# Ledger of designs, part 4: VH-VL binders against Transcription antitermination protein NusB (nusB)

Target 1, 140 residues: Transcription antitermination protein NusB (nusB), of Caldanaerobacter subterraneus subsp. tengcongensis (q8rad1)
Amino acid sequence: MNRTEAREWVVKMLYQYDVSKLPLEKIFENFYEEHDPGEQKEYIEGTVRGTVEHLEEIDREIEKYSKDWPLYRMPRIDLAILRCSMYEMLYGNIPVSISINEAVEIAKKYSTDDSPSFINGLLGAFVREKGLEEGEANDN

## First folded at step 19 (VH-VL)

Design N1 (from M1 with heavy chain S31N)
Fold by OpenDDE, look of step 21:
Structure N1 (fold): chain C 140 residues (1-140), chain A 119 residues (1-119), chain B 107 residues (1-107)
Amino acid sequence: as target 1 above (140 residues)
Amino acid sequence: QVQLQESGPGLVKPSETLSLTCTVSGGSIRNYYVHWIRQPPGKGLEWIGVIYHSGSTNYNPSLKSRVTISKDTSKNQVSLKLSSVTAADTAVYYCARGYDYWSGYFDYWGQGTTVTVSS
Amino acid sequence: DIVMTQSPDSLAVSLGERATINCKSSQKVSNYLAWYQQKPGQPPKLLINWASDRESGVPDRFSGSGYGTDFTLTISSLQAEDVAVYYCQQYKSTPYTFGQGTKLEIK
């Protein structure tokens, strides 16, 4: 499993966490029943747990850049993608360009026709506003 | 609110192709996953297949060789074709909206259209 | 394919009494389970998703429970309008499959 695949699973787990009432540990358990994360285990669990821990903060950020589209109206997959990407950029030391690009690609695969451009625009605005540079993470 | 409506001929001859159309209103099919489900008279429900927003499809293996699902975004319609029909294909056919790619439950249904394969 | 088996096939329950419908999957489906209500001449109506989450507008007398392979739909106090056929459906993997249905009637 490469990082790209791992990220997709992170998004799926965040999605599952959002739409279901399952405990996060159960979500991990379910994943491991069918998949071996291998070297990506730390990334996957760290990103999912970290995103969940910072969920309120991340959601507030999303709302800032989605004035005309409240969170409750967003596709759940889009939310999961955005949450993952924002966490990566803020706390995961993932380069901005990579995080955004990967987010858009995931949207192309699993979300709506409008989602890639929406996600790209929102994350782009976020990056500009926060002054995040390519290859940098915001150490909060 | 999103609405789905099935339409097509109610009678099809054996060996011919069943063709149905699902017209969606209240939203763009570009953002929806549209499924086809059928129900033979007095029987349960059978999932036929789905078309994703990308245009990709996934069919029930039991029907894969005979089923084609397509969409016309300009008309906001999804089509079902089932070839080489037999009496076993007599059913009420539903189109339904799946919640999203990862949630394969159906939150909105058409009223269904009855298709009878004549003997 | 994942086979969904409901029990019983038919059930008669007195008004105001509890109705219980069971659904078993041939493979683990986690909580990827939905329940539908179908009345004559109507399409199925989604009642429950993710095994236990009621859809908006669904009365609280309806509840879903279970995880893995065994699921239950419960109507705590049967009402006249609840007469219908109920179906469980897994969406863990394609092809999506339904139970054979349970006909619920008033005793």
Scores: ipSAE 0.714, ipTM 0.890, lowest interface PAE 0.8, mean pLDDT 94
Fold by ESMFold2, look of step 21:
Structure N1 (fold): chain C 140 residues (1-140), chain A 119 residues (1-119), chain B 107 residues (1-107)
Amino acid sequence: as target 1 above (140 residues)
Amino acid sequence: QVQLQESGPGLVKPSETLSLTCTVSGGSIRNYYVHWIRQPPGKGLEWIGVIYHSGSTNYNPSLKSRVTISKDTSKNQVSLKLSSVTAADTAVYYCARGYDYWSGYFDYWGQGTTVTVSS
Amino acid sequence: DIVMTQSPDSLAVSLGERATINCKSSQKVSNYLAWYQQKPGQPPKLLINWASDRESGVPDRFSGSGYGTDFTLTISSLQAEDVAVYYCQQYKSTPYTFGQGTKLEIK
């Protein structure tokens, strides 16, 4: 599978972790029974595990930029998209513009008519405050 | 709170087209995944199909050649058409909200409307 | 299609006693399983999603369990208002399918 397809699976696995309450190892096992990640295996597992390992920090960032929306009211697919994208921008070596564009496209495919605008706005605000925009100096 | 209400003719002649409307209130169908489910008298439930936020559809293969689900966002309505009906299509028809794209369980149901196919 | 088979077809249980309804799928559905209650003249009402998660407003006496192909709905202490038909439903893959129903009555 290509990286775009792999990222969709990462989002779906984070969604499953949230709503199905299965442990990660069962989620990976179920995925491998039906799918072959090929060269994307390390990306998928690394991103899912990394997101879950930093989940409290990532959720604090998401909530900070959600304009007083508590996370429990957020569509669960949107939350999974944001968790993946936040992890990639905070801890991954993935360009910000690619992460945001992929998040918006996943939202268009799987979530609601309002989701792409919401996700783009939230991630945009996060990127601007952290100085993560491409072509700017990074502050840590 | 979101509410769904089915409407349409209670009696349909064999070989004609059954046409039903689901009216949604308390939310916008732009953000809902509306399904149709039917229940023949004294029998269990059969999933008919879904219309997604995008307007794309997925139908039960057993009905696919006869079913059309569509939406009218301006009226906040979802429609079901079932062509070439027979007595086997006599049932209570429900519209229901699916939780989301990846979770196809139904948290809100309409009241149901009874359709009888009879000459 | 994934066939959902419930057992028993009907069940009579004394007030205050435990009722158990089983649901088996013809293929693995992980925990993509919901339970519904339906009273005469009413639409089905969602009780449980993801095999074991109670919906808001559903009493604690209702519990679900299972994984894969074998699932159970338990009512720990039957009350009069629990008389209904109960359906399981898989949502692992389309077409989504329901069990044939289990009619629960008071003995």
Scores: ipSAE 0.807, ipTM 0.898, lowest interface PAE 0.7, mean pLDDT 92

Design N2 (from N1 with light chain K28R)
Fold by OpenDDE, look of step 21:
Structure N2 (fold): chain C 140 residues (1-140), chain A 119 residues (1-119), chain B 107 residues (1-107)
Amino acid sequence: as target 1 above (140 residues)
Amino acid sequence: QVQLQESGPGLVKPSETLSLTCTVSGGSIRNYYVHWIRQPPGKGLEWIGVIYHSGSTNYNPSLKSRVTISKDTSKNQVSLKLSSVTAADTAVYYCARGYDYWSGYFDYWGQGTTVTVSS
Amino acid sequence: DIVMTQSPDSLAVSLGERATINCKSSQRVSNYLAWYQQKPGQPPKLLINWASDRESGVPDRFSGSGYGTDFTLTISSLQAEDVAVYYCQQYKSTPYTFGQGTKLEIK
């Protein structure tokens, strides 16, 4: 499993956490029943747990850049993608360009026709507002 | 609110192709995953297949060789074709909206259209 | 394919009494389970998703429980309008599959 695949699973788990109300441990258990994360285990669990821990903060950030589209109206997959990407950029030491690109690609695969552009725009605005640079992470 | 409505011939001859259309209103099919489900008279429900926003499809293996699902975004319609029909294909056919790619439950249904395969 | 088996096939319950419908999957489906209500001449109506989450507008007397392979739909106090056929459906994997249905009637 490569990082791209791992990220997709992170998004899926975040989505599952959001829609199913299952405990994170159950979500991980379900995943491990069918998949071996291998070297990506730390990334996957760290990103999922970290995103959940910072969920309120992340959601507030999303709301700032989605004034015309409240969170409750967003596709749940889009939310999961955004949450993952924002966490990566803020806390995961993932380069901005990579995080955004990967987010958009996931949206192309699993979300609506409008989602890639929406996600790209929102994350772009976020990056500009926060002054994030490529390869830079915010050590909060 | 999103609405789905099935339409098409109610009678099809054996060996011919069943063709149905699902017209969606209240939202763009670009954002929806549209499924087809059928129900033979007095029987349960059978999932036929789905078309994703990308245009990709996933069919029930039991029907895969005979089923084609397509969409016309300009008309906001999804089509079902089932070839080489037999009496076993007589059913009420529903189109339904799946919640999203990862949630394969159906939150909105059409009223269904009855298709009878004549003997 | 994942086979969904409901029990019983038919059930008669007195008004105001509890109705219980069971659904078993041939494979583990986690909580990827939905319940539908279908009345004559109507399409199925979604009642429960994710095994236990009531759809908006569904009365509180309806509840779903279970995880893995065994699921239950419960109507705590049967009402006249609850007469219908009920179906469980897994969406863990394609093809999505339904139970054979349970006909619920008033005793």
Scores: ipSAE 0.709, ipTM 0.888, lowest interface PAE 0.8, mean pLDDT 94
Fold by ESMFold2, look of step 21:
Formats: sequence, structure tokens, C-alpha cells
Structure N2 (fold): chain C 140 residues (1-140), chain A 119 residues (1-119), chain B 107 residues (1-107)
Amino acid sequence: as target 1 above (140 residues)
Amino acid sequence: QVQLQESGPGLVKPSETLSLTCTVSGGSIRNYYVHWIRQPPGKGLEWIGVIYHSGSTNYNPSLKSRVTISKDTSKNQVSLKLSSVTAADTAVYYCARGYDYWSGYFDYWGQGTTVTVSS
Amino acid sequence: DIVMTQSPDSLAVSLGERATINCKSSQRVSNYLAWYQQKPGQPPKLLINWASDRESGVPDRFSGSGYGTDFTLTISSLQAEDVAVYYCQQYKSTPYTFGQGTKLEIK
């Protein structure tokens, strides 16, 4: 599978972790029973485990940029997308514009009509506040 | 609180098209995944299909050739059309809200509307 | 299609006793399983999602268990208001399918 497909699976596994109450090991077991991640295995497991390991701090960031609305009111698929994207931005090595675009595309496919705009706005605000921490420089 | 209500003719002649409307209140169908489920008299439940927020649909293969689900966002309504009906299509028809795209269980149901196919 | 088979088809249980309803899928569905209660003249009411998660407002006497292909709905102390038909439903893959129903009565 390619990286875009793998990221969709990461989001789905984080969703399952949230709503199905299964342990991560069972979630991985279910996935491998029907699917071969190929070269994406380390990415999938690393991202899912890393996101869950840092979940409290990631959720705190999400709440900050959602104007402190409680997370239980958020569509669960949106929350899974945001958790994945914020983990990648905080601990991964991908350009933030790619992470946001991929999050928005997953939201268009799986969530609600309002979700892409919500996710784009929330992640955009996060990126603007953290810009210096990501080591970006003004090109002009 | 989300509420769903089915409406439409209770009697349909064989070979005609059954047409039902699900009116949603307490929320916008832009953000809901509405399903249709039916229950023949004294029998169990059969899933008919779903319309997603995007307007795309997924139908039970057993009915696929005869069913169309559509939505009218301005009226907050979802419609079901079932063509070429027979007595086997006599049932109570429900619209229901699916939890989300990845979880196809139904947390809110309409009261149901009885459709009888009779000549 | 994933066939959902409930047992028994009907069940009579004394007030205050335990009622047990089984549901078996023809293929593995992990924990993608819901239970519904349907009383005469009413739509189905969701009781349990994800095999064991009780919906808000559902009494504690209702519990669900199981994983894979074999699932159980248990009512730990039957009340008169629990007389209904109970359905299991898989949502692992479309078409979503329901069991044939189990009619629960007071003995």
C-alpha cells in the first residue's frame, strides 16, 4: 500500500481505539488478518502507538485550538484525523502543508460536510502558532 | 435531539414505484448518514441502503437494481424510491441515522411507515 | 452477505431471572455488533454497540459480550418491561445484516 492509504488506516485505527474500546494489539491483529501493509508496517504501527502514547498532550493541543470546546462534542472521525495529523506535525518529519492537505482529504471522504473546513482551520491555527518551532524561515 | 419521520403513500399497486420521504429535525442532513431499513409484517429487519453526507449511496445488492436514495438538503429530507414493487415489498419502512461512516449501527430511528403492495 | 443467526427463536424467563440470547455470525465481525430491542408497534431501540458498550439510558441489567463470531446479550434480572423482540446486527461490512430476532416473554 502507498503512504496515503497507510495514513487512512492510521486514522481508522485511532478511530477504532477511541470508539470500539479494543486494545491496540487487537486492532493491529484485525488489520493484519485481512491486509498486508507491506513497506508501510513501521509507519502504521509507529504512528498509531506514538499518537496513543502522547494522547493527553495531543488532545490538549486540539482543545486549545477548538476554543476549548469539549472533545466529546467533536465527530469521532474528525478527532481521529486531528490526533494523527498533530502527532505527525509534532513528532514526524513531513511538511505541515502536506499533513494538513492529507487530513482535509480524509475528512472529505469519511466525515461530515463541515469537517474539512473545521480541520483545516484548527490545524492552520496550530501551525501558525508553532511556526518557529518547526524551523521554517521566511523565504522572502 | 435528532428526530426522523417517514411519510408517503401507505398503499402502492404492484409494478409501480414506492416513494417515501424521511424528514429530519434537530440537526442537518449535511452531517448525518441516513439509512433505510424495512421490516415485513411479523418478520425481521432488512437494511436497504445509505446515503452519505457527500450524496454518494450504498445499496443492499438484493435491491440495488430497483432502489434509489437521494437527499434534498434545502428541505432536510432524504427520499427512498423502490421501483417495480411486488407483494414481497410490503413492510414497515424506517429511516435511521447511522452513527458515522465507519460505524453502521443506528442510534436514532423514525417511527416507521407501513407500505402495503396490493392490487 | 454475513448471515446472523440468533438462538433461541423464542425464550420464556421468569421475572428476576437471567435471560441469555445468543447471536452467531457466518463470518468474523470482530466486535462490530449491535443489539436492538423492539416492542410491539415501535421502532427498534439501540441497546448495545461494539458488542459490549451500553447506550446511554439503557439499564445496567443489559450487557453484551463476545468477539469474532459468537455474541451474547444478557439481561441479569428480567423485568416485565423487557418483553420484546431482540435483534443482533453486524456492521463489519455491507450489506449490514440482522439476526432473525428472539422473542422474549415472561414465563
Scores: ipSAE 0.791, ipTM 0.890, lowest interface PAE 0.8, mean pLDDT 91

## First folded at step 23 (VH-VL)

Design AA2 (from Q1 with light chain Q30M)
Fold by OpenDDE, last read:
Structure AA2 (fold): chain C 140 residues (1-140), chain A 119 residues (1-119), chain B 107 residues (1-107)
Amino acid sequence: as target 1 above (140 residues)
Amino acid sequence: QVQLQESGPGLVKPSETLSLTCTVSGGSIRSYYVHWIRQPPGKGLEWIGVIYHSGSTNYNPSLKSRVTISKDTSKNQVSLKLSSVTAADTAVYYCARGYDYWSGYFDYWGQGTTVTVSS
Amino acid sequence: DIVMTQSPDSLAVSLGERATINCKSSQKVMNYLAWYQQKPGQPPKLLINWASDRESGVPDRFSGSGYGTDFTLTISSLQAEDVAVYYCQQYKSTPYTFGQGTKLEIK
């Protein structure tokens, strides 16, 4: 499993956490029954747990840049993608360009026709507003 | 509110191709995952397949060799074709909206259209 | 394919009494389980998703429970309008599959 595949699983688990309302431990349990994360285990667990830990903050940020499309109306997959990407940029030490590009690619695969452009635009606005630079992580 | 409506011939001869159209209103199919489900008379429900936003499809393996699902975004329509039909394909055919790519429950259904395979 | 098996095939319950329908999956499906109600001449109506989450407009007397392979739909107090065929459906993996249905009647 490479990082790209690992990120897709992160997004899926965040999605599951959101829609199924299952405890996060059940989501992980199911994942490990079906998959071996290998070298990506720390990234997957760290990103999912970290995102959930900072969920309130992340959601507030998403809402700032989605005035015409509130969270409760947003496609759940898009929301999961945004949550993952924002966490990566804020806390995961993932370069901005990589996080955004990967987010858009996941949207192309699993979400709606309009999701890639929406996600790209929202994350771009977020990056500009926060003054995040390519290759840098937010120290906040 | 989103609405789905099936349309097509109610009678098809054996060995011919069943062709149905699902017209969606109240929303764009670009944001929907449209599924086809059928129900033989007095029997349960069988999932036929789905068309994703990308235009890719996923079919029930039991029908894969005979099924084609496509969409026309300009008309907001999804089509089902089932080739080489037999009496076993007699059923009420439904198109339904799936929630999204990872949640395959169906929250909106068409009224269904009856298709009878007979000589 | 994941096989969904409902029990019983048919059930007669008195008005005001509890009705219980069981659904078993051949493989674990977490809570990727939906329940539908179908009345004659109508399409199935979604009642519950994620095993226990009622759809908007569904009466409180309907409840779902379960995780893994065993699921239950309960109607706490049967009403006349509840006469229908009920289906469980897993959406953990494709092909999506339904139970064979349970016919619920008034005793």
Scores: ipSAE 0.905, ipTM 0.944, lowest interface PAE 0.5, mean pLDDT 95
Fold by ESMFold2, fold request of step 25:
Structure AA2 (fold): chain C 140 residues (1-140), chain A 119 residues (1-119), chain B 107 residues (1-107)
Amino acid sequence: as target 1 above (140 residues)
Amino acid sequence: QVQLQESGPGLVKPSETLSLTCTVSGGSIRSYYVHWIRQPPGKGLEWIGVIYHSGSTNYNPSLKSRVTISKDTSKNQVSLKLSSVTAADTAVYYCARGYDYWSGYFDYWGQGTTVTVSS
Amino acid sequence: DIVMTQSPDSLAVSLGERATINCKSSQKVMNYLAWYQQKPGQPPKLLINWASDRESGVPDRFSGSGYGTDFTLTISSLQAEDVAVYYCQQYKSTPYTFGQGTKLEIK
């Protein structure tokens, strides 16, 4: 599978972790029984595990920029997209514009009419504020 | 707060098209996925299909050649058309809200409308 | 299509006693399993999602369990208002499918 498809699976696994309450190991087990990630295996596992490992920090960032939308009220697919994208921006080495564009495309496919604009606005605000605080941060 | 209400003719002639409308109030179909489910008299439940926010649809293969689900966001309505009906299509028809794209369980149901196919 | 088979088709249980309804899928569905209650003249009402998560407002006497292909709905102490038909439903893959129903009555 390509990286775009792999990222969609990362988002889906983070969603499953949130709503099904299954442990990650069962989620991975089922995925490997039904799919072959090929070259993307390390990316998928690393991103899912890394996001969950840093979940409290990531959720605090999301909550800071989610105007009047506490996390428990947020559409669960939107939350999964934001968790993936924030992990990539904080710990990954891709341009933040790519991460935001990929998040918006996943939202267009799977969430609600208002989700793409919500996600774009939230991630945009995060990037602007973090750029000021970190100087030469994640936007190269 | 959100409510779904089915409406349409209760009697349809064989070979004609069954047409139903689901009107949503207290919420917006821009944020929800509306499914159609039917229940023949004295029998169990059959999933008919869903329309997603994008306008794309997914239909039960058993009905796919005869079914069309569409939406009108300005009226907050979802419609069901089932063509070439027979007595086997007699059922109570429900519209229901699916939780989201990846979780297809139904937390809100309309009251249902009975459609009888009879000459 | 994933076939959902419930057992028994009909069950009579004394007030205050335990009622157990089983649901088996023809393919693995992880915990993508919901339970519904349907009373005469009414639409189904969602009781449980993800095999074991009670919906808000559903009494604690209702519980669900299972993973994979075998699932159970338990009513720990039957009340008069629990007389209904109960359906399981898988949502692992489309078409979404329901069990044939289990009619629960007071003995």
Scores: ipSAE 0.833, ipTM 0.900, lowest interface PAE 0.7, mean pLDDT 91
Fold by OpenDDE, fold request of step 25:
Structure AA2 (fold): chain C 140 residues (1-140), chain A 119 residues (1-119), chain B 107 residues (1-107)
Amino acid sequence: as target 1 above (140 residues)
Amino acid sequence: QVQLQESGPGLVKPSETLSLTCTVSGGSIRSYYVHWIRQPPGKGLEWIGVIYHSGSTNYNPSLKSRVTISKDTSKNQVSLKLSSVTAADTAVYYCARGYDYWSGYFDYWGQGTTVTVSS
Amino acid sequence: DIVMTQSPDSLAVSLGERATINCKSSQKVMNYLAWYQQKPGQPPKLLINWASDRESGVPDRFSGSGYGTDFTLTISSLQAEDVAVYYCQQYKSTPYTFGQGTKLEIK
């Protein structure tokens, strides 16, 4: 499993956490029954748990840049993608350019026709407002 | 509100191809995942397949060799083709909207169209 | 394929009484389980998703429960309009599969 695939699983688990209302531990249990994360285990668990721990903060941040599209009306997959990407940039020490690009690619695969541009625009605005440098890693 | 409506010939001869169209209104198929489901007379429901917004498809393995699902975004329509039909393909055919890519429950259904395979 | 098995095949319940329909999956599906109501000449109507979440407009007398392989649809007080065939459906993995249906009638 490479990092790109691992990120897709992170997004999916965040999505599951959101829509299924299952405890996070049940989501992990199911994942590990069906998949071997290998070297990506720390990234997957760290990103999912970290995102959930910072969920309120992240959601407030998303809302800041989505004034015309409140969270409850947002495609649930888009929301999961945004949550993952924002966590990566804020806390995951993932380069901005990589996180945004990967987020957009996940949207192309699993969400709506409008999702890639929406996600790209929102994350771009977020990066500019936070003063994050595109293509560079953040310090933890 | 989102509405789906199936249309096509109600009678198909054995060995021919069944062709149906699902017309969607009240929303764009560009944002939807449209599924086909059928129900033989007096029997249960069988999932046929789905077309995603990207145009990619996923079919029931039991029908994969005979099924083609496509879409026309300009007409907001999804099409189903089932080749080499037999009497076993007689059913009410539904198109339905799936919630999204990762949640395959169906929240909106067409009224269904009856297709009878007979010589 | 994941096989969904409902029980019973048919059920007769008196008005105002509790109706219980069971659904079992051949494999674990977590809570990726939906319930549908189908009346004659109509398409299935979604009642419950995620095993226990009622759709908007569905009466409170309908409830779903379960996780893993065993699921239950309960109608707490049967009404005349509840006469229908009920289906469970898993959406944990493709192909999506339905139970064989349970015909609910008034006794």
Scores: ipSAE 0.905, ipTM 0.944, lowest interface PAE 0.5, mean pLDDT 95
Fold by OpenDDE, last read:
Structure AA2 (fold): chain C 140 residues (1-140), chain A 119 residues (1-119), chain B 107 residues (1-107)
Amino acid sequence: as target 1 above (140 residues)
Amino acid sequence: QVQLQESGPGLVKPSETLSLTCTVSGGSIRSYYVHWIRQPPGKGLEWIGVIYHSGSTNYNPSLKSRVTISKDTSKNQVSLKLSSVTAADTAVYYCARGYDYWSGYFDYWGQGTTVTVSS
Amino acid sequence: DIVMTQSPDSLAVSLGERATINCKSSQKVMNYLAWYQQKPGQPPKLLINWASDRESGVPDRFSGSGYGTDFTLTISSLQAEDVAVYYCQQYKSTPYTFGQGTKLEIK
């Protein structure tokens, strides 16, 4: 499993946590029953748990840049993608360019026709407002 | 409110191709995952397949070789084609909206259209 | 394919009494389980998703429970309008599959 695939699982688990209302531990349990994360285990668990831990903060940030689209009306997959990406940029030491690009690619696969541009625009605005620097790709 | 409506011929001859159209109103199919489900007379429900926003499709393996689902965004329509039909394909055919890519429950349904396969 | 099996196939319950319908999956589906109500000449109507979450407008007398492979739909006090066929459906993996249905009638 590479980092790109691992990120997709992070997004999916964040999505599950949001919509299914299952305990996070049940989500992990199910994941490990079906998949071997290998070298990506720390990234997956760290990102999911970290995102959940900072969920209120992250959601407040999302709301700042989604004035015309309240969180409760947002596609749940888009929300999961945004939560993951924002955590990565704020706490995960993931380069901005990588996080945004990967977020957009996940949106292309699993969300709506409008989701990629929406996510790209929102995250771009977030990066500009926060003054986050674009780093070089360090993904394995 | 989102509405789905199935349309097509109610009678198809054996070995021919069943062709149905699902017209969606009250929303854009660009944001929807449209599924086809059928129900033989007096029987349960069978999932046929889905078309995703990307245009990719996923079919029930039991029907995969005979099924084609496509969409026309300009008309806000989804189409179902089922080739080489037999009497076993007689059913009420529904198009339904799935919640999203990862949640495959169906929150909106068409009224269904009856298709009878008969010579 | 994940096989969904409902029990019983048919159920007769007196008005005001509790109705219980069971659904078993051949594989674990977590809580990726929905319940539908279908009346004659109508499409199925979504009642419950995620095993226990009622859809908007669904009466409180309907409840769902379960996780893994065993699920239950309960109507706490059967009403005349509840006469229908009920289906469970898993959406954990494709192909999505339904139970065979349970016909609920008034005793």
Scores: ipSAE 0.905, ipTM 0.943, lowest interface PAE 0.5, mean pLDDT 95
Fold by OpenDDE, fold request of step 25:
Structure AA2 (fold): chain C 140 residues (1-140), chain A 119 residues (1-119), chain B 107 residues (1-107)
Amino acid sequence: as target 1 above (140 residues)
Amino acid sequence: QVQLQESGPGLVKPSETLSLTCTVSGGSIRSYYVHWIRQPPGKGLEWIGVIYHSGSTNYNPSLKSRVTISKDTSKNQVSLKLSSVTAADTAVYYCARGYDYWSGYFDYWGQGTTVTVSS
Amino acid sequence: DIVMTQSPDSLAVSLGERATINCKSSQKVMNYLAWYQQKPGQPPKLLINWASDRESGVPDRFSGSGYGTDFTLTISSLQAEDVAVYYCQQYKSTPYTFGQGTKLEIK
């Protein structure tokens, strides 16, 4: 499993946590029954748990840049993608360019036709407001 | 509100191709995942397949070799083609909206259209 | 494919009494389970998703429970309008599959 695939699973698990209302531990249990994260285990667990831990903060940030589209009206996959990406940039030491690009690609694959541009725009605004810098890809 | 409506010939001859259209109103199929489901007379429900927003498709393996689902975004329509039909393909055919890519429950349904395979 | 098996195939319940329909999956589906109501000449209507979450507009007398392989739809007090065929459906993996249906009638 590579980082791109791992990120998709992070988004899926965040999505599951949101829509299914299952305990996070059940989501992890199911994941590990079906998949071997290998070298991506720390990233997956850290990102999912970290995102959930900072969920209120992250959601408040999302709301700042989505005034015309409240969270409750947002496609749930888009929300999961945004939550993952914001956590990565704020706490995961993932380069901004990588996080945004990967977020957009996940949106292209699993969400609506309008989702990629929406996510890109929102995350871009977030990055500018927070003064985050784009960097090269690394494994941190 | 979102509405789906199936249309097509109600009678198809054996070995021919069944062709149906699902017309969606009250929303854009660009944001929807449209599924086809059928129900033989007096029987249960069988999932046929889905077309995603990207245009990619996923079919029931039992029908994969005979099924083609496509869409026309300009007309807000999704099409189903089932080739080499037999009497076993006689059913009410539904198009339905799936919630999203990862949640395959169906929150909106068409009224269904009856297709009979007969000589 | 995940096989969904409902029990019973047919159920007769008196008005005001509890109706219970069971659904079993051949594989674990977590809570990726939906329930539908279908009346004659109509398409299925979504009642419950995620095993226990009622769809908007669905009466409180309908409830769903279960996780893994065993699920239950309960109507706490059967009403005349509840006469229908009920289906469970898993959406954990494709192909999505339905139970064979349970015909609910008034006793």
Scores: ipSAE 0.904, ipTM 0.943, lowest interface PAE 0.5, mean pLDDT 95

